# VHH binders against E3 ubiquitin-protein ligase RKP (RKP), part 28

Target 1, 188 residues: E3 ubiquitin-protein ligase RKP (RKP), of Arabidopsis thaliana (Mouse-ear cress) (q9siz8r82to269)
Amino acid sequence: KLHGDLDVSVSQREGISVVHHGVGPPIVGLEEFSICGDIRIVKPPLVLESLALFSSARANACIWKGKWMYEVALETSGIQQLGWATLACPFTDQKGVGDADDSYAFDGRRVSKWNKEAEPYGQSWVAGDVIGCCIDLNCDEIYFYRNGVSLGAAFTGIRKLGPGFGYYPAISLSQGERCELNFGAYPF
Key: E = the ipSAE of ESMFold2; O = the ipSAE of OpenDDE; V2 = 0.75 times the mean of E and O plus 0.25 times the DockQ between their complexes.

## First folded at step 22 (VHH; framework vhh_7aqx_2)

Design w1 (from v2 with P107A; at its last look DockQ between E and O 0.85; V2 from the best seeds 0.79)
Fold by OpenDDE, look of step 22:
Structure w1 (fold): chain B 188 residues (1-188), chain A 123 residues (1-123)
Amino acid sequence: as target 1 above (188 residues)
Amino acid sequence: QVQLQESGGGLVQAGGSLRLSCTTSGFDFKHYAFSWFRQAPGEEREFVGAISWSGGETYYADSVKGRFTISRDNAKNTFYLQMNSLKTEDTAVYYCAADRGLEYTSADEYDYWGQGTQVTVSS
């Protein structure tokens, strides 16, 4: 579970770093400068819609230790790639989460997981589904949930990274796709 | 820059065969589903067939089922339309199209299009 209002020092001890651009405690949210494409905030703070053919974004939280999860509530059930990406994962009009070595995504529309290449994984999702995205750096695994039910380990043996070089919650949305991100504002 | 380029069209006699190719560039080929459409003079563009992003599924219009086959070669960023037992009514400009991971029968759903290649089937 990600914390939306952790102090930076506390975050460091916990294996998370939150980039803070404002006044007050850092809040986990979408990193604006990471956005590639065109993402509209349909409803603040974290109901998103992609207006471009393919939009990608990272949260402002970097994970390099521990076990963490965030949830994505699907308002639409098209092609979305949900998961974790490092800063080294390029976001372009063609590249998103899961399209680099240390980038991992679940795509329930295509019932696949992505890490450069696609493999079968999980279940088909529908609008209204809540997708849990979990990274466990104690076990070096990433796995996903659908409506609270585990879909099993998606990726194993993920590389351990140092502070500031870790994994960010990240999403890629095809045009018209909408989802709500929950980094801990609401109970999982 | 995204490009789709059709090739392999031409004149063929009824009962003959043609193989169209659509060579692509500028996008991540493995993420996309691909389709062929065709448009005859004075008619609307119509769905011919599609192949899924994974290549595991193919779809065809009833008018071409059993005669046409779509395949893809990820290594070449190219997908194909094998047309056998061609009929005069297959005469049209054939267009290749791409969409990220999804295949549709509606032309409006596709992100990218080729310029088209003429296929003429004579009696």
Scores: ipSAE 0.811, ipTM 0.897, lowest interface PAE 0.7, mean pLDDT 92
Fold by ESMFold2, look of step 22:
Structure w1 (fold): chain B 188 residues (1-188), chain A 123 residues (1-123)
Amino acid sequence: as target 1 above (188 residues)
Amino acid sequence: QVQLQESGGGLVQAGGSLRLSCTTSGFDFKHYAFSWFRQAPGEEREFVGAISWSGGETYYADSVKGRFTISRDNAKNTFYLQMNSLKTEDTAVYYCAADRGLEYTSADEYDYWGQGTQVTVSS
């Protein structure tokens, strides 16, 4: 009853492409083939926990135009790197979201934004917070929100990309960190 | 594969100084907080000090405050313990430990350890 590896469909609309591995309408979710480390869904639909020391994953949605946002509800408040990455971003046991040229992350435990290096940004987070991860490809910017309040533009002048080669929602979690992903469609 | 390797241990007279190095490989070093622990025979590992991932905060056990200094050199992927005014009670095997992002005073919180280097302080 494992399907998805054999049947792939891509839905491409208005600056977003969604890949799904089965029959039915495309639904944004976690791309299991992207997982580095050990990320498990501990409560359906998308409450995730990292079982390895450092784990990373991306969604099956590629953003190349317009404004889009997803939300992360924090169940723990330790080290997480939340944001956006292209397919070219390598995930390893040492590098996750924000640790390459083409990926960008907010980390509210260390109160920093990551794009290869750290810079101070945002506010510290606590369990129960909802982090909004926004990409604006009209203005080439990435923003983050904490509980609906803007933390300001984190990254400007981000690289323009085209259809099929864009930015994916992406997260990295230290061991035992847990969060819930919400991939609502937010055309801006 | 990640590794930590201590160096700089040895025999030193009381009142002397010694500098330990912990050279790392395979880590994305800038993410990591680092700690030094020590263990005398028959005792548990004892916290000595830590340095935050950013280098902006350092922490020391009361027994070494004012005598020991922790530092890091991100360009060399190495962190250090400068030990001054050494006492015979400082005799121990010294271990470095690493965590991706956070520093701890409990040895149980660390998964990455060096092999240890002996420091012997003679009277």
Scores: ipSAE 0.743, ipTM 0.876, lowest interface PAE 1.0, mean pLDDT 89
ESMFold2 (binder alone), look of step 22: mean pLDDT 79; pTM 0.810

Design w2 (from v2 with S35G; at its last look DockQ between E and O 0.79; V2 from the best seeds 0.75)
Fold by OpenDDE, look of step 22:
Structure w2 (fold): chain B 188 residues (1-188), chain A 123 residues (1-123)
Amino acid sequence: as target 1 above (188 residues)
Amino acid sequence: QVQLQESGGGLVQAGGSLRLSCTTSGFDFKHYAFGWFRQAPGEEREFVGAISWSGGETYYADSVKGRFTISRDNAKNTFYLQMNSLKTEDTAVYYCAADRGLEYTSPDEYDYWGQGTQVTVSS
């Protein structure tokens, strides 16, 4: 299963690196230092709410090879941008996931995909939906799922990057938006 | 710093036309929907119209429908309110506003506002 790909196992061979700040095995979670805006952890560890007008964050896992997926359970169905971003993608009060060259997001509220510019993609989402965010660096594609149903390839020909320069799971939340991130804690 | 600045207001005779512009800076224009509101003396601020983030949809108050048109120019970070067939009751201070969301009719949903421009329609 794709959720197993984002396992806590850090391996250069697997194409993932997890930044570990604590004791014990590395766990994929939110990288606190990446947070721009104001994100409240409503329920630990990964139920999030944006308190600022626009908040963005990356996970502590860098992907540069292989096929990986994480899920976002929507508690609210407003403007969220969900997907993948490199460290080069700036997070500001105005910029988030999908707002840079190597940043890619799905926004089901606006039924669009974002890579600097918006294009129509996917379906409208509602509260309770589970959005799968998949990156396949074997095929250089990013695609999304809604409730386990593929929405098709969102982005193709994404750039391959080297170890440590890869893509991070990343989210941007408008004010009041809430979601739960699943990096493999629960089966997909 | 986010800025919205209205221009194009002034005095016009009933039946005339004006075009308001709202020039913006300090935020990602492409992500925002834009609205126009107006406030007459002694009245509450009221929704005039809005244009969606994509520009594909526009919304108007019934009082201005068919007379007013909103458009946007992403390249100029500017959006417009074309007002035709103006009436004396259109006299107000007109405000432009920006909203990242999709709720266009409520002023509370808008994140940023201009200072307003006076539009006076004489009989």
Scores: ipSAE 0.831, ipTM 0.905, lowest interface PAE 0.7, mean pLDDT 93
Fold by ESMFold2, look of step 22:
Structure w2 (fold): chain B 188 residues (1-188), chain A 123 residues (1-123)
Amino acid sequence: as target 1 above (188 residues)
Amino acid sequence: QVQLQESGGGLVQAGGSLRLSCTTSGFDFKHYAFGWFRQAPGEEREFVGAISWSGGETYYADSVKGRFTISRDNAKNTFYLQMNSLKTEDTAVYYCAADRGLEYTSPDEYDYWGQGTQVTVSS
């Protein structure tokens, strides 16, 4: 929740801004205030489960320059939409990551990429897979990886954004889906 | 709020045809797979057919294969069950059902349901 001035801080370096609640060092994690539906941390630090039929959330890291990646370790292999979204991307009980033109997702259960509409992309996923979600704003591309192997460029020519408007790691989960987010994955 | 509503039921002679529609609202329709189920008096609800979220796959119970066709129209947020060569055994209340993402033969897997439409096939 956002309250008075003492609860929110922003840490910024070239191409990334991190919003952190409290006075400690900036840590990239789930932005609780972004949650639509019902997402719970069922194992610390970031093993998540959706308790609602369809839930979405974004991280507290905003990227507008450079090449960045986060990883999602799948505990279940059903419907999830993993990727990147701006703050302008609406999350509702019907719309999640990839369901508006300011968001992009990979869904390995339906083997599709989503940006308003679906196109075939990637491979089926199974529990235990690690999905890499990469954004390359040097080349204006979004890529996904399965267990360290590239699935190819999913989206090219993505909208360029400035320092005040960028892309956040973002996920959507069907009911009962579980995954673990890792924002400290390997450097690009 | 998400809603499904069946229509097109009625009375028909054996050998005849009928088309059921399921109109939906409150959906992001392109994500949804849809199923048709039916229930005769005193019986459990049984699977009739399903269509995938993409429309690329359709599935049918053995009892209706070759006679029934399921289809979807994303522009109208509607899916259909075309029922041909109807038999008295097809008499039931027909229900449409929806799942965000996947198609199933078990009714327990579907999140949303219509209220049903009666189909009566007379000899």
Scores: ipSAE 0.638, ipTM 0.838, lowest interface PAE 1.7, mean pLDDT 89
ESMFold2 (binder alone), look of step 22: mean pLDDT 80; pTM 0.816

Design w3 (from w1 with S35G; at its last fold request DockQ between E and O 0.94; V2 from the best seeds 0.82)
Fold by ESMFold2, look of step 22:
Parts: C-alpha cells; sequence; structure tokens
Structure w3 (fold): chain B 188 residues (1-188), chain A 123 residues (1-123)
C-alpha cells in the first residue's frame, strides 16, 4: 500500500494531478512548501505579494498531457516571471521561473520570454491586465495571452514528461509585486 | 551570497581617463540592470549612469554625458564605467549598484551595492 495525500479523483481530468494534504475534494492553489523567498496571500483566495527581493512559487497541480491554462491578474506591473516549471527546477534568491532547462516564463515588464536566456516576446503589460499562461502537450508548446489575445507560441519542442514529473504553474515576483492567480480546467 | 566589487580607481591628471570595473558574483547577471553613483566628501551620493538588463539602453547624468560610457559584459559578469576627459569635479568615491530587472537614477531603488573605489583627479 502506498501512503500519500495524492487524490485519485484528479485522474478524471487526464493529464493533471493535484497534490492535496487534507480532507475533501482537491483544490488547486499555491504549494506552500515550494515557496522560495517570501510570498504571502494578502487577499483570499490567491492575491499574492512578494515580501522578499525575489520570490518564487508553484501551484500544487502537475500537467503531463493535454492543454491547460491558468490566469494571472496583475495588480502591479513590474518584474514578474510567469509560466511553467518542473519540480527539478531550482528556485533560489537569484533563479526563478524561466531560469532552468525545463522552466519557461513570460515577463511583460521586460517584454521577454525566459528559458535560461531571454528573447523578445509578447507585449508590455500594465496593472489590471490578465495574462493567460498556456501549456499544450499535444503540440509540446507554451504560449501566453494578454487580455484574451494570443501573443503567439513562446516555446516549442518542450520536453514531454510523465505523471508526477510534469509541469506546474509557477511564478516569480520581485519585491512588492502583487498578482492574483486563477486556476481552472479547460476542455481538451 | 552576492557581491559587487569595484576596481580601477586611482589618481589621474585632469583631462585623463580611467576605466572602472564592477565585478559581480552570486548574481544571475543577465537579469540585472546596473548603475554607477559617486559621492564627494560632505555631499550626498549622486547618480552617474545606468545600463539596462539587456544592455540596450544607457543613461547618464548631465554632468558626465559625452565623457563617460557605461557598458556590460555578461560573459565576465562585469560592468564598466569608462571615464574620459576627467575634471577635478569628478573626484569622488564611485559605487556600483544592481537591481534585478530595472535601471534607476535614484540610489534608493538599488538593493545591492559595492563598497566603492576612490577616483582622484588632480590639477
Amino acid sequence: as target 1 above (188 residues)
Amino acid sequence: QVQLQESGGGLVQAGGSLRLSCTTSGFDFKHYAFGWFRQAPGEEREFVGAISWSGGETYYADSVKGRFTISRDNAKNTFYLQMNSLKTEDTAVYYCAADRGLEYTSADEYDYWGQGTQVTVSS
């Protein structure tokens, strides 16, 4: 018998697993043990602020197949790195989402996409914008939306991984940056 | 642990040149914008110049524009201040500073600082 808090009910949405340490249905949210730096929920359910100079965290949802999206509503418009990362990606005071091999980010303040290095991508963002962070593991792509408008494919040929080894929604925030995360399942 | 270390200061005659270096360690350098500031005795620290994280934009105080050039070398984790046509009024301790992502003219916006290097312009 394997012991764990992994909820079998998440298997009905093929390609996603949610790790839940409690009783009741799984809720996609911030994985507290993933936090590097200091990220706090300043307004329930998921309005986040970085209190350290640079902070990173990931959600408790792992994506290994299908098409999935989460949204980030920006309350501030400074340096944030929004995207997808595997569990193997290091978070440190210097490295966040987009700063390792299987880690991918969009940064609308610097108008760049990050996977170890930067390339120009997307559009400048402002407070009030909603950023869609999408992963398509049928086509092995990551792409972003700004206010419902596609910014085009950011990354292609991303490595396809198996259950428990897939990609997590992940964010990095400079000090004082605030955003609201919105998780959901999208039909595939 | 992150570190900025200035080097290249010293004594130089007016009209001469110096190049300051700021060598960094512990930073993921490509993310950082950098600034140079200076402080003369009895004065507040003043902005000299800044370079964006990408290196595509540089900014200078009016007092040094056209004489000083800031640059960066990501392969060496180092950025520079080339100072030409030096004047006695350029005498100061020069400090390098770093911010993850953005460049500023205000010292208050930078979170990481070197310890400074003395530049003295004689005659």
Scores: ipSAE 0.744, ipTM 0.876, lowest interface PAE 1.1, mean pLDDT 89
Fold by OpenDDE, fold request of step 23:
Structure w3 (fold): chain B 188 residues (1-188), chain A 123 residues (1-123)
Amino acid sequence: as target 1 above (188 residues)
Amino acid sequence: QVQLQESGGGLVQAGGSLRLSCTTSGFDFKHYAFGWFRQAPGEEREFVGAISWSGGETYYADSVKGRFTISRDNAKNTFYLQMNSLKTEDTAVYYCAADRGLEYTSADEYDYWGQGTQVTVSS
């Protein structure tokens, strides 16, 4: 555990809370303690690869208000589930993003969106694609982009949740899948 | 723990039919594609067929195409291999396999395997 002995600080502003491990200004990154499975940082800071059959993780940013987006650059184009999940959504060796209530994912390999069940959505993705994951809590919607082009609303009527109970950027990667997360400058 | 268990194998006369079942547990069935493989004595394990995670696509080896049918029942966490017009050359141990997401013809791509069930087709 790389940050087990570091101080933890919480930065909060309207609609977002970022848990920062260490010293300095808060930055959005992968929450290591949220990882279920085996995710390796192939290239710092946020090029990730799953070594386990199925790995999931959340970022260290909780969203409960406003409009937010992060991007995922796909280095591989297999089974990945990209989107948003609350803390209440369990990550296990079998459960990832999109596999519970208040958990929402886009899977371009299967051209589907996931919220417990799958529905057709979006387009097939290929390596090199940049997937935008957007949550709009003004409109209670989640939608995704592929290379800057909107794929339309994926989920509507998502629940508004209070501070600390909000949605986290979250990804699930099958074995061998690689992606780079981009949360932008804080705030993202 | 993930478990796959084949059933329905046995002895059958040529021209007969068998229905194999693969009962699964320990994983989210809806996410998985499934495959059937078989291994005859002295031969390598070979692809029989597969079904996609959605059930919308099925694939078969040429040797069984038109005779075998794969289906899945998400409510029962079970998928099936219906084998009709069985031939003596269909004699083998049949294995069910699962992969999270995609169906493959290559055995190496599957994550989980059953223990196998013997199918013997007599002349």
Scores: ipSAE 0.873, ipTM 0.928, lowest interface PAE 0.6, mean pLDDT 94
ESMFold2 (binder alone), look of step 22: mean pLDDT 80; pTM 0.813
OpenDDE, look of step 22: ipSAE 0.848; ipTM 0.915
ESMFold2, fold request of step 23: ipSAE 0.679, 0.665, 0.620; ipTM 0.853, 0.835, 0.818
ESMFold2 (binder alone), fold request of step 23: mean pLDDT 80, 80, 80; pTM 0.822, 0.817, 0.820
OpenDDE, fold request of step 23: ipSAE 0.872, 0.869; ipTM 0.927, 0.925

Design w4 (from v3 with S35G; at its last look DockQ between E and O 0.80; V2 from the best seeds 0.78)
Fold by OpenDDE, look of step 22:
Structure w4 (fold): chain B 188 residues (1-188), chain A 123 residues (1-123)
Amino acid sequence: as target 1 above (188 residues)
Amino acid sequence: QVQLQESGGGLVQAGGSLRLSCTTSGFDFKHYAFGWFRQAPGEEREFVGAISWSGGETDYADSVKGRFTISRDNAKNTFYLQMNSLKTEDTAVYYCAADRGLYYTSADEYDYWGQGTQVTVSS
């Protein structure tokens, strides 16, 4: 679970930092400046649709310690790449989550996991599925859930990174794909 | 910029073989499924075949099934259409196409297209 109401001091202690661009307590959401492509907020704050052929975005929360999870409710079941990415992971019209060394994604449409290359993983997803994206930096693992059921460890031996250089929740959406992100606003 | 370029077309006698290549650039090849389509004069563009992003699955139009084979070479950013036992009715401009992820039988589902290469099968 990601906390959107943590202050900087608590965030540092917990192994998370939330980038704050406004007044009031920091809330976890999409980092606007990270967006590559064209993402429409269908329903505020976090129901998203990609209007471009391929759109990617990071949340404004950086994880470098502990165990964290966010959920993605699929409104469509096409090509989406869901998971975790560092700032070093380039977002372009062709590259998204899972397309760099320290970037990791699950794609249930292709029933694969991505870390530069694809490997079989998980189950096919359908519209309505809720995908849990978990990173456990105590065990250096990433794994995913489908509707609350674990799909097993997707990635092991992920690198530990320093404060501010950690992993961000990140998604890549093909054109027309829609999903709702939940960083803790609703119970998991 | 994304580019798809067909090659290998030409004139061949019925019963002969051709191998078309589609050389690609400007996109991450491993993420894409690929398709071949063809259009004869006065006809609609029609599905010929497709190969999945992983290469593990292929599909073909009934008219070419058993005669045509699609393959891909990720190292070369190229995919192919092997055409055997060619018939006069196979005469058309052949187009290669790309889509991120899965293959489709509908042309509307593909994002990128080549310029096409002429295949003429004589009797």
Scores: ipSAE 0.868, ipTM 0.926, lowest interface PAE 0.6, mean pLDDT 94
Fold by ESMFold2, look of step 22:
Structure w4 (fold): chain B 188 residues (1-188), chain A 123 residues (1-123)
Amino acid sequence: as target 1 above (188 residues)
Amino acid sequence: QVQLQESGGGLVQAGGSLRLSCTTSGFDFKHYAFGWFRQAPGEEREFVGAISWSGGETDYADSVKGRFTISRDNAKNTFYLQMNSLKTEDTAVYYCAADRGLYYTSADEYDYWGQGTQVTVSS
């Protein structure tokens, strides 16, 4: 290759695989190569803002087994689609998290859950809320919390997938939306 | 690339009716709220009405309430403005606009616009 090789490696735990770009231990964060639209880190490490009309990204963690969660602290309370997606779910300027097969989102501005279509779910959110985004592959469920209170199972019977082909934390933000991602320092 | 295209404009007599269509392409239509705006020469764009992404809510400018009706057809990717009891004051270029998720009464909030269709109401 005339331009050199990308230094990419994979670090795995039971049920999770983290893609590693560079030196040091793998850290769960935003996969910059996944960004569709225009997402900026406006306050390190993971306070994000969408500068495009509609932007999407996924984390560098792939989950195929077990029970996992991440949190989203809302700095704004407009249209966001928060949840889980596979790599087979391409992001475009029109389609984000919840807009394809094996792609699942909660949207607290429209009080809906998304998997290709909308259904009523959850509660309206406000700035300052913390949204828990949970996947339970022991029970094949995706569910959400608002400020530590369960909103109930959003999706049941989700498809089990294998290592490297599982579900990623994923978010979509309308223009000007801001949030902080928290993947935790430790397993769920 | 998203496109909005208005149709159905023209010349009508006062008291008459006209139906405008806004045909969309390239949108994931079910996510979008839509608005109609109008602009007479020398004026700012004026809100006419809007319909929510779900179709469950509509909003209208006071000047058109009871005369104009907004609807959407997700199967046809099309958004409509039915204009009844037209007045000469309704003469303007009519624009459709789209927002992913929400509607607004201010034109400045919309980033997707059609090219406009002329409606002329004669006495």
Scores: ipSAE 0.673, ipTM 0.820, lowest interface PAE 1.2, mean pLDDT 88
ESMFold2 (binder alone), look of step 22: mean pLDDT 81; pTM 0.824

